VH-VL binders against q0atu2. Designs and how they scored, part 300

Target 1, 119 residues: q0atu2
Amino acid sequence: MLDKKARIRTSREYRNVFEKGKRLSGRFLIIYYVENALDNNRFGFITNKKIGMAVIRNRIKRQLRAIVREYQGQVKNKHDIVLVARAGIGKSSFEGMEKDYIAIMKKAGLFARNANKID
Short names: E, the ipSAE of ESMFold2; O, the ipSAE of OpenDDE; V2, 0.75 times the mean of E and O plus 0.25 times the DockQ between their complexes.

## First folded at step 16 (VH-VL)

Design a109 (framework fv_dusigitumab)
Fold by ESMFold2-Fast, scan of step 16:
Structure a109 (fold): chain C 119 residues (1-119), chain A 122 residues (1-122), chain B 111 residues (1-111)
Amino acid sequence: as target 1 above (119 residues)
Amino acid sequence: QVQLVQSGAEVKKPGASVKVSCKASGYTFTSYDINWVRQATGQGLEWMGWMNPDSGDTGYAQKFQGRVTMTRNTSISTAYMELSSLRSEDTAVYYCARDVGYDSGQFYFDYWGQGTTVTVSS
Amino acid sequence: QSVLTQPPSVSAAPGQKVTISCSGSSSNIGYNYVSWYQQLPGTAPKLLIYDNNKRPSGIPDRFSGSKSGTSATLGITGLQTGDEADYYCGTWDSSLSAGYVFGGGTKLTVL
């Protein structure tokens, strides 16, 4: 689970990302992203009815949050990022969603090795 | 069988624009990004950018920002790369290449077009 | 100038072994997987190695790859005249410029 500080909470905050942010599409995901004035990253998640029934949407949302948490240390500081699941995501595996996320974050220039982290 | 087939050689004057095409077959065109890579005579490979044929999203190398435009026509499974304000230094072979990033989370080019020679001379 | 450094040339006799190095930084090879491309004279590049050490279908096991830290190596054993080509390493660069980068290329001559 992501910390409250790392979540986009309000409709106003989501609107800011959609209106001012850049958009980049993968196979299963779309991201909207904008630099924020904070010292940390915040994430939002949108799973709409086109994906399928509530049980599928809830599973996808949990899996996306798990993926974001796993790769949180790779994300460049000071961004608000909204992940929007595309209609086809319900047919994807967990690994498929993870690979799509990695690819789009890299293409967006949002994935980097943090200065204070040594693997 | 996956194939990328590019348009024929072009000869252009300095200041002109060139538009190279890359027709894909043997796979779902919209499922894989197309990258453009060039190679000047006797020089190495130089990445120019990527284009998502589903969304139309693009990412360009800084060197080409403002001069390159990458587009597609999904009805004919064709990608395009247009380079403007041509200089003699743009004389090169231009390649399109398919990117497997969405499958792998890593970027590499599994299939390449045959190349299009662009000559810029007065 | 190339972001990834390769020797400009390497040569050996038929049947011998060569290695080609590719040196980068923490933002490219240190973070992302490395691929190798073979370019025969007058042809388009061909994927030879991906994910540091994997071969596409049809690539013989004489070709191998490895990665350690910020460097990668292509190994070719049992050299044949048909191996004369330019070899390029490539990877994603996750720095501010965010994009794909190639090594400067290595010309392999089989004497």
Scores: ipSAE 0.828, ipTM 0.917, lowest interface PAE 0.7, mean pLDDT 92
Fold by OpenDDE, second read of step 17:
Structure a109 (fold): chain C 119 residues (1-119), chain A 122 residues (1-122), chain B 111 residues (1-111)
Amino acid sequence: as target 1 above (119 residues)
Amino acid sequence: QVQLVQSGAEVKKPGASVKVSCKASGYTFTSYDINWVRQATGQGLEWMGWMNPDSGDTGYAQKFQGRVTMTRNTSISTAYMELSSLRSEDTAVYYCARDVGYDSGQFYFDYWGQGTTVTVSS
Amino acid sequence: QSVLTQPPSVSAAPGQKVTISCSGSSSNIGYNYVSWYQQLPGTAPKLLIYDNNKRPSGIPDRFSGSKSGTSATLGITGLQTGDEADYYCGTWDSSLSAGYVFGGGTKLTVL
């Protein structure tokens, strides 16, 4: 699990990211990201009901949290980042999600310069 | 008042593509998903997919995967549905419909376009 | 072919009551709210019932909806000649192939 302080938790925090942040779309993910005034990054996760039943949405969230946790040490600091799952993510593999995450984060320039394991 | 106004009738040859437009007015275009539903003559309603005008995200029925593309131009509050590799079986009236439920999770179509007749024939 | 099953036709005399059934499964009707649409001849569908039993503004209380388990029912009392139309049930299917699904439609004839 992600550290509590590394999570976006309130509606107000989510709203701030959506209103003030930048948006980039990948194959399975849309990310909204904005700089924060903290010393750490915070991550949020959105899985719309159009993706499927709660059991599916929860599985997707668990997978996305695992991916974010794996690479969080390589992400530039002071960012709030919300991951929105796209419709097709329910049929994707974990590796596919990971690949999409890496690609979109690179495009956003959110990985640190010396980041490894992001090929 | 909410209105969805669609483009005019189309006649296409097999193998061609058709792009139908749906102009929305009377509400905030980016706040509601647009769905496309078609109906062959004398047949029932068939859902094709949804498009979120804000993000551009889409979800297509499996039957149309790889052949349908749903897009939008937010500056003119217009949604588009393009269907390629047309076949005679694609002859139908195509409707756009406003989707209520993206946030609530309860999905229904409260407003519909007038429909666009697409005829595919040799 | 339709994911939701409706009778192809129903008929009754003016003033009578008719019911139209809609049968689905756990991933659609069992999990999501049902909507009903009325389609008059030569026109686009019109929302008749949403959230199982709610009527949009302008829909008379002669129309009613209900849901139980994996089935839904549309009720029409005081049948009028103007009610002659096709009626479709619809709902979201929350399976992996998520999407909206319609019934096959029911043609209502007023005798």
Scores: ipSAE 0.314, ipTM 0.815, lowest interface PAE 2.0, mean pLDDT 92

Design a11 (framework fv_dusigitumab; at its last look DockQ between E and O 0.71; V2 from the best seeds 0.80)
Fold by OpenDDE, look of step 17:
Structure a11 (fold): chain C 119 residues (1-119), chain A 122 residues (1-122), chain B 111 residues (1-111)
Amino acid sequence: as target 1 above (119 residues)
Amino acid sequence: QVQLVQSGAEVKKPGASVKVSCKASGYTFTSYDINWVRQATGQGLEWMGWMNPDSGDTGYAQKFQGRVTMTRNTSISTAYMELSSLRSEDTAVYYCARDVGYDSGEFYFDYWGQGTTVTVSS
Amino acid sequence: QSVLTQPPSVSAAPGQKVTISCSGSSSNIGYNYVSWYQQLPGTAPKLLIYDENKRPSGIPDRFSGSKSGTSATLGITGLQTGDEADYYCGTWDSSLSAGYVFGGGTKLTVL
């Protein structure tokens, strides 16, 4: 799992990201991102009932956490980033989610470091 | 088959605005970003920005920020690029192009419009 | 002035092989896959190579792409007169000003 310090955990923290952050939509994800005053990035995850049953939402959440963990070293520092799963994500493969995440993060200008790419 | 059809040639005066359209067909319009690229006569390709037809989100090249506006009408699968405060240097062929970034996490343009010539002259 | 650097021109006789280089930096070619576009005279650009070395359907295997470090290369074997065109490399730039960047273009002349 993501380090405790790398997670957005409180409603206040989430609210701050939504109110002050920028919004960018991908095919399966929406990200809200804002600069924080920390020396690390924090990630939040939102899956709502539009995605499907609780078991599906939990699966998607686990997958998104895995994706974020995989690429966290590439993300520009000092950002709070909330990932909101879109309704269609339930029909997407893990790789599809991953590619969407990468595309969004690149468009947001949040990826900063070289890393292995997905074929 | 995927097709991007752009509006016709434009002739504008300096200081005016131009709005070029790009009608998409043969695929789900909202599933792929539309990019705009221009090319001055005898010059290379210059990327202007991207627009997400689903959300309306945009990202513009720094050079064009403040002067370019990319929009869409999803009901007719049409993307628009408006460039204001035109100057002679804006004389170019403008292309719309489909971006497949969401499919691979890598950005490239697999389909292009035929181009729209915009001439800015006094 | 282009972010990616290409030779302005290359030339060769029919049947020969040519290579077109594309030099960038760690924030673009070094981090993102390179694509190549062919632009025949008076026409819109056409995707030639994507993901550094993959060909879209309809593109013959005479065209190839490769990348090493921050440089990419387009290879054309069995050069044909119809290959005379401008060729552009392109990729995403993950710098502070994220966006797509093109090379300056290379004019290929078939002698």
Scores: ipSAE 0.903, ipTM 0.950, lowest interface PAE 0.5, mean pLDDT 95
Fold by ESMFold2, look of step 17:
Structure a11 (fold): chain C 119 residues (1-119), chain A 122 residues (1-122), chain B 111 residues (1-111)
Amino acid sequence: as target 1 above (119 residues)
Amino acid sequence: QVQLVQSGAEVKKPGASVKVSCKASGYTFTSYDINWVRQATGQGLEWMGWMNPDSGDTGYAQKFQGRVTMTRNTSISTAYMELSSLRSEDTAVYYCARDVGYDSGEFYFDYWGQGTTVTVSS
Amino acid sequence: QSVLTQPPSVSAAPGQKVTISCSGSSSNIGYNYVSWYQQLPGTAPKLLIYDENKRPSGIPDRFSGSKSGTSATLGITGLQTGDEADYYCGTWDSSLSAGYVFGGGTKLTVL
């Protein structure tokens, strides 16, 4: 459950990320990301029809939104970030999606230290 | 059994390029990133970068940006590291290593190749 | 210079305990989990400890890892002559130059 202002909503907003942004692939996810002119991050989510039926695609989007919400405090601000689900994501666990997200966000340089991180 | 088998030793002149291969077996090659690490004689380990064999995506250590290229051929499960404009300081053992980051969200190398010695001398 | 600081050498007698330190910063050890690698003479490095304190299959429990703040420690008990090796800590660094970093290495001599 991301805030309305933290969502990429229009085709123009999505197109900007795909055309101007960087791309990085994990095992289950691809991220596209670009700096924006706002004081906050925005997230978009895409599930291709090849992933499965609408019920499956909507479940995956909900799971990805939950993962993004959990880690949003660690994401560097001023970025538009689109998560694209890869075809094999339907067979992954929630934990598998989460670990994939963490790995690709670290490799993209988009995570920063959280103030209360305790190991 | 997971194995990473590297190409043999190379001797190069300054200014040349070297391309080291790393053949993977015992696992799905495209499921794990390959990293490259080098070690000059009597010195420590130096990370050079990562490569995703599925996508071809790479991330290079800043020191090597512009001189290193990491690639793969998925049909033969082989990763490559090419270092150009060689200098004597590039004399080292070069290792490939498998990265488990997608399994854990943390980065570490669970399997390593045997190493490839590259000697750069006039 | 290495981003992570390790003592260049340590030594101890067979049967004794030794610790090897690894000091870093908030962007590396303070943010990401630490792993340790053993490099026996003339061989490639081998994963010894991952996720701070976990051992891969085949690594005996006399090897242990811990972390406090921006420092990590490898502990080895019941030292054997076969433990004579170089030991490296490693972790991801989440600074602007994001990438993997190693300590400078610690040569363990068993006397």
Scores: ipSAE 0.766, ipTM 0.900, lowest interface PAE 1.0, mean pLDDT 91
Fold by ESMFold2-Fast, scan of step 16:
Structure a11 (fold): chain C 119 residues (1-119), chain A 122 residues (1-122), chain B 111 residues (1-111)
Amino acid sequence: as target 1 above (119 residues)
Amino acid sequence: QVQLVQSGAEVKKPGASVKVSCKASGYTFTSYDINWVRQATGQGLEWMGWMNPDSGDTGYAQKFQGRVTMTRNTSISTAYMELSSLRSEDTAVYYCARDVGYDSGEFYFDYWGQGTTVTVSS
Amino acid sequence: QSVLTQPPSVSAAPGQKVTISCSGSSSNIGYNYVSWYQQLPGTAPKLLIYDENKRPSGIPDRFSGSKSGTSATLGITGLQTGDEADYYCGTWDSSLSAGYVFGGGTKLTVL
């Protein structure tokens, strides 16, 4: 699970990302992202009713958090990022969501090699 | 079978704009991003940008920002690349190409258009 | 100048082996998978290798790819006259200006 520091928690914080952030769409995901003034990245997750029942929406949220946690070390520092699940994500595999996330993050310029790693 | 078919050759004067089209067939047009790559005579390949035909989102190479616009018309499965303020050094063959990023998490171009020659002369 | 470095030319006789190098940095080849494209004279490029070492359907196993650190290599064995072409490596660059980058291209001449 993502640590408390790495989560967007309040409606005010979500609103800031939506109003001031950039937006990029993938096949199953939309991201909204903006630089923050913190020492860390923060993530938010939105699964709306068009995706399906609460059971499906909760499963998707858990899977997206797992994907974000797995790739957290590759995200460029000091960003607030909100992932919004698109209609149809419920029919995707875990791997499909993962590949969509990677592609969107790379196209947004948010993925990079860890700065502390050298050959 | 997947095909990308581009519009015909163009001859333009410096300062004009050119708009190249790329018609897709044989797959779901909105599921794959279209990229534009150019090649001056005897020179290498130069990436210009990508365009998501579903959302209309774009990402342009820094060199072309402010001069390039990539759009699409989903009803006819056609992508467009418009380059403005043309200079002689914009004389090149312009290619559209499909990327598989959303399937793989890695970017590469599995199908290419045949190319459109754009000549800019005074 | 290209972001990825390739030798401008390479030559060999029919039936021989040839290797084409592609050198980059930690933000491109060091982080993302490399692909190779073949461009026959007067034609559009064609995908030859993707994900470092995978071949699309229809590409013979004479073509192979490999990677070490920030460099990639295209290998061609059993050279045929029909292999005369320009070869380009390409990958995503994850630096400040995110985008796709190509090598400068290598002209292969089959003597």
Scores: ipSAE 0.824, ipTM 0.917, lowest interface PAE 0.7, mean pLDDT 91
ESMFold2 (binder alone), look of step 17: mean pLDDT 92; pTM 0.948

Design a110 (framework fv_dusigitumab)
Fold by ESMFold2-Fast, scan of step 16:
Structure a110 (fold): chain C 119 residues (1-119), chain A 122 residues (1-122), chain B 111 residues (1-111)
Amino acid sequence: as target 1 above (119 residues)
Amino acid sequence: QVQLVQSGAEVKKPGASVKVSCKASGYTFTSYDINWVRQATGQGLEWMGWMNPDSGDTGYAQKFQGRVTMTRNTSISTAYMELSSLRSEDTAVYYCARDVGYDSGHFYFDYWGQGTTVTVSS
Amino acid sequence: QSVLTQPPSVSAAPGQKVTISCSGSSSNIGYNYVSWYQQLPGTAPKLLIYDNNKRPSGIPDRFSGSKSGTSATLGITGLQTGDEADYYCGTWDSSLSAGYVFGGGTKLTVL
């Protein structure tokens, strides 16, 4: 349940993150991230044609949004973060995607607290 | 300033292969897919495929599968398109183009190379 | 043949208005965003319209786009001789042979 203000929605905003941000690759995910001038974090999600059929891409996008929502309280404030699914993600389990997300966010220095679920 | 600069014109014999290059500058090369589009003299635009410069993944139009190979060299921000088993019908201008590629429903080409003329003749 | 249908040519006088149509199907225009590209003689195509009706920086407001159902339209007002070009619509096709598809192109002549 990500709030509208916590989402990157326009192609211009995505482009800004790609051009000005840092990149870090995991097993199934790539993140692009940049500090913003807002008081909150914003997330974007990309599931390209290379992942597979639309039904698979839509499932992956839903699962990534659920993972981000679950851990949003652990993310350092004031960042725009775009998650790009790699081609192999279609064969990953939900647990595999979640583990990759936690690992890459920690490596990027974007987790301010522990990665355990809260509430 | 975003630029895509392509290699020069080629003249090939039927049955040969041609490899066209596209050098990117002014942006992070690995952040945007490169597409290849061709145009025969006096004809329309024909999409050939896409290449992800980060992963090396590709997707080709069915018509070109088995004859086309799209690759890149990230150290010099250069994309390549190789077309084999050339026929006279392959005589065209070949363009590289950067796509947004954010989602399957959100594709458009914001910057194009200047084009490479490939002539296939005996 | 092209998957998207455009008229082969249109013509009008300087200062007039012209519209160029682009017709597709449910798997392409019906589901996805449409872009338009301008190709001046001897040059590479240039992005003119994206996301159905958006203009890149530097494209004058004389150029406009719209989409309804499985068809899209490019509008050009205040025609100038410098607008003589080929115009192509383009979109993603979500069918089994997924890929980017272009219209056949429309040659605009400013008489």
Scores: ipSAE 0.006, ipTM 0.571, lowest interface PAE 11.7, mean pLDDT 85

Design a111 (framework fv_dusigitumab)
Fold by ESMFold2-Fast, scan of step 16:
Structure a111 (fold): chain C 119 residues (1-119), chain A 122 residues (1-122), chain B 111 residues (1-111)
Amino acid sequence: as target 1 above (119 residues)
Amino acid sequence: QVQLVQSGAEVKKPGASVKVSCKASGYTFTSYDINWVRQATGQGLEWMGWMNPDSGDTGYAQKFQGRVTMTRNTSISTAYMELSSLRSEDTAVYYCARDVGYDEGEFYFDYWGQGTTVTVSS
Amino acid sequence: QSVLTQPPSVSAAPGQKVTISCSGSSSNIGYNYVSWYQQLPGTAPKLLIYDNNKRPSGIPDRFSGSKSGTSATLGITGLQTGDEADYYCGTWDSSLSAGYVFGGGTKLTVL
């Protein structure tokens, strides 16, 4: 789904976002975000094993990547953003996760315009 | 310098509760989960649960569900573990530990508190 | 009862090498990364190996880790008397009881 260069892949890069970034909490998601020195955005995803069984976590991770991909064009450029799934996300719908993502990104000031792309 | 500093030793009667603290310093407290692990005298390590200091979310090992509560106070970067209905079998050293796993399947403890000895005796 | 199986003890002479095994199942070691912890007498555990085979800063290269299938191994070469300790493997268990699990521990004696 996401271009490889749009993904945070190393533990060092994740640590940088957590230690230097800002944080915002939603109902099902927490985001950590920091400006990067690249020409593009990068996204990381943490669906901690604590959320539940592997089948549930894998579903959530796939759904979060799909949501991020659909709205990537609305995100302010040059940011590293890590999405951390909260324990309650396992009982959320796709729509619920999407709504929470849009809300927290707007609250963070990371959406360039009102995000209404769901096609 | 990352440090986790725990409260001092406790002696409790059977049926009492104990609340152990773990004060973090040298890093952003809300960035990493705190786990609690105990070790009974002469026994191995036993995981009790995790607490997310940012959200307050927790997960407990089934053995301790109903008896353990893990909380935090972010204003003083301190995690707490309270164990109720104490029995002699709960005599152990209790450790807090920082979880720094980022990737799927990563879950490991890079810094540990010094331990808090809890003795349950009549 | 530990979910991960380790030998209770292992011993060798200074300068020799030892391996400590850790055996699990598909829901824990088979699916997730393995870590190893060293516990010197009277002290808190210390991280030795994470992500199957990586060393934290300050851990000498004579300590190594590996994972194959549902088993993991800790290797220690050039044994020193200061290596006498209990060694624990650990990983996340992705089964219904989801949680972190430790091996039963291995006491290393340097003869």
Scores: ipSAE 0.007, ipTM 0.586, lowest interface PAE 10.5, mean pLDDT 85

Design a112 (framework fv_dusigitumab)
Fold by ESMFold2-Fast, scan of step 16:
Structure a112 (fold): chain C 119 residues (1-119), chain A 122 residues (1-122), chain B 111 residues (1-111)
Amino acid sequence: as target 1 above (119 residues)
Amino acid sequence: QVQLVQSGAEVKKPGASVKVSCKASGYTFTSYDINWVRQATGQGLEWMGWMNPDSGDTGYAQKFQGRVTMTRNTSISTAYMELSSLRSEDTAVYYCARDVGYDGGEFYFDYWGQGTTVTVSS
Amino acid sequence: QSVLTQPPSVSAAPGQKVTISCSGSSSNIGYNYVSWYQQLPGTAPKLLIYDNNKRPSGIPDRFSGSKSGTSATLGITGLQTGDEADYYCGTWDSSLSAGYVFGGGTKLTVL
């Protein structure tokens, strides 16, 4: 569902975002973000095995991708952004994850101040 | 330039506790988990646990549950591993190691500390 | 006593190819990615292979990894005397909550 060009795919690129990027923590999510030299945004998703079984991690990853896709038009261009799920995310609702994502993206200055779903 | 520097060798009596430090530099300390791995003389590597320096969350190997505590001080980019109720079989080199993730949350150790020798004897 | 099984030792001559096996189960190697670590005498382990078959910067391409089912293999071609070391495989064990496991280690002797 997320365009394949908008995904961070290699361990090296994830490391680049961690080492050079800025970091902000939310309730369920941590984001690491850095401006890239491309003409598009790229997103990475980390749902560590520490969160729980594969079925839970896969559900969370799908939900995070859906959230990112829904709000992609609000994101400031030319950024690599990695979303790291915190241990507590397995107990969150979809709406809770969505709310946390919007809050941290606004705090990072990566979203317009009034970031809402496109109706 | 990523570097993990551990505290010096320790000699302890049975029943004592030891606290080993691991100071990180060259990266954002809170972005990567720190793991502890030990190795008895002439033996293999044994994983003890992980510690998330951002949240303080930990996960310990069952063998060490109740005896190990992993903490950090983010203001000085330092991780700690404290092992209590020491026995002679705890004599080993203790390593800290940084783990890295990517899409899917993969788990491996890309940088290691130099090791801290802990000797437990009477 | 290790969860992952490696041969305790392997020997080969300079210039030869050597293969080190690592056998696990469905809950560890069968489900998760495998890494390999090299430990030279008196030193800390060094990451050699990650994600089954990827090399960190600075690791020569004569080191390779592969995984099939519940087993992983480290290959070393063009063997050099400086490769004499202990080699450990490692992976996450999903049957244990948040547990990383290592193989028992393989001592490589260059004859």
Scores: ipSAE 0.007, ipTM 0.583, lowest interface PAE 9.5, mean pLDDT 85

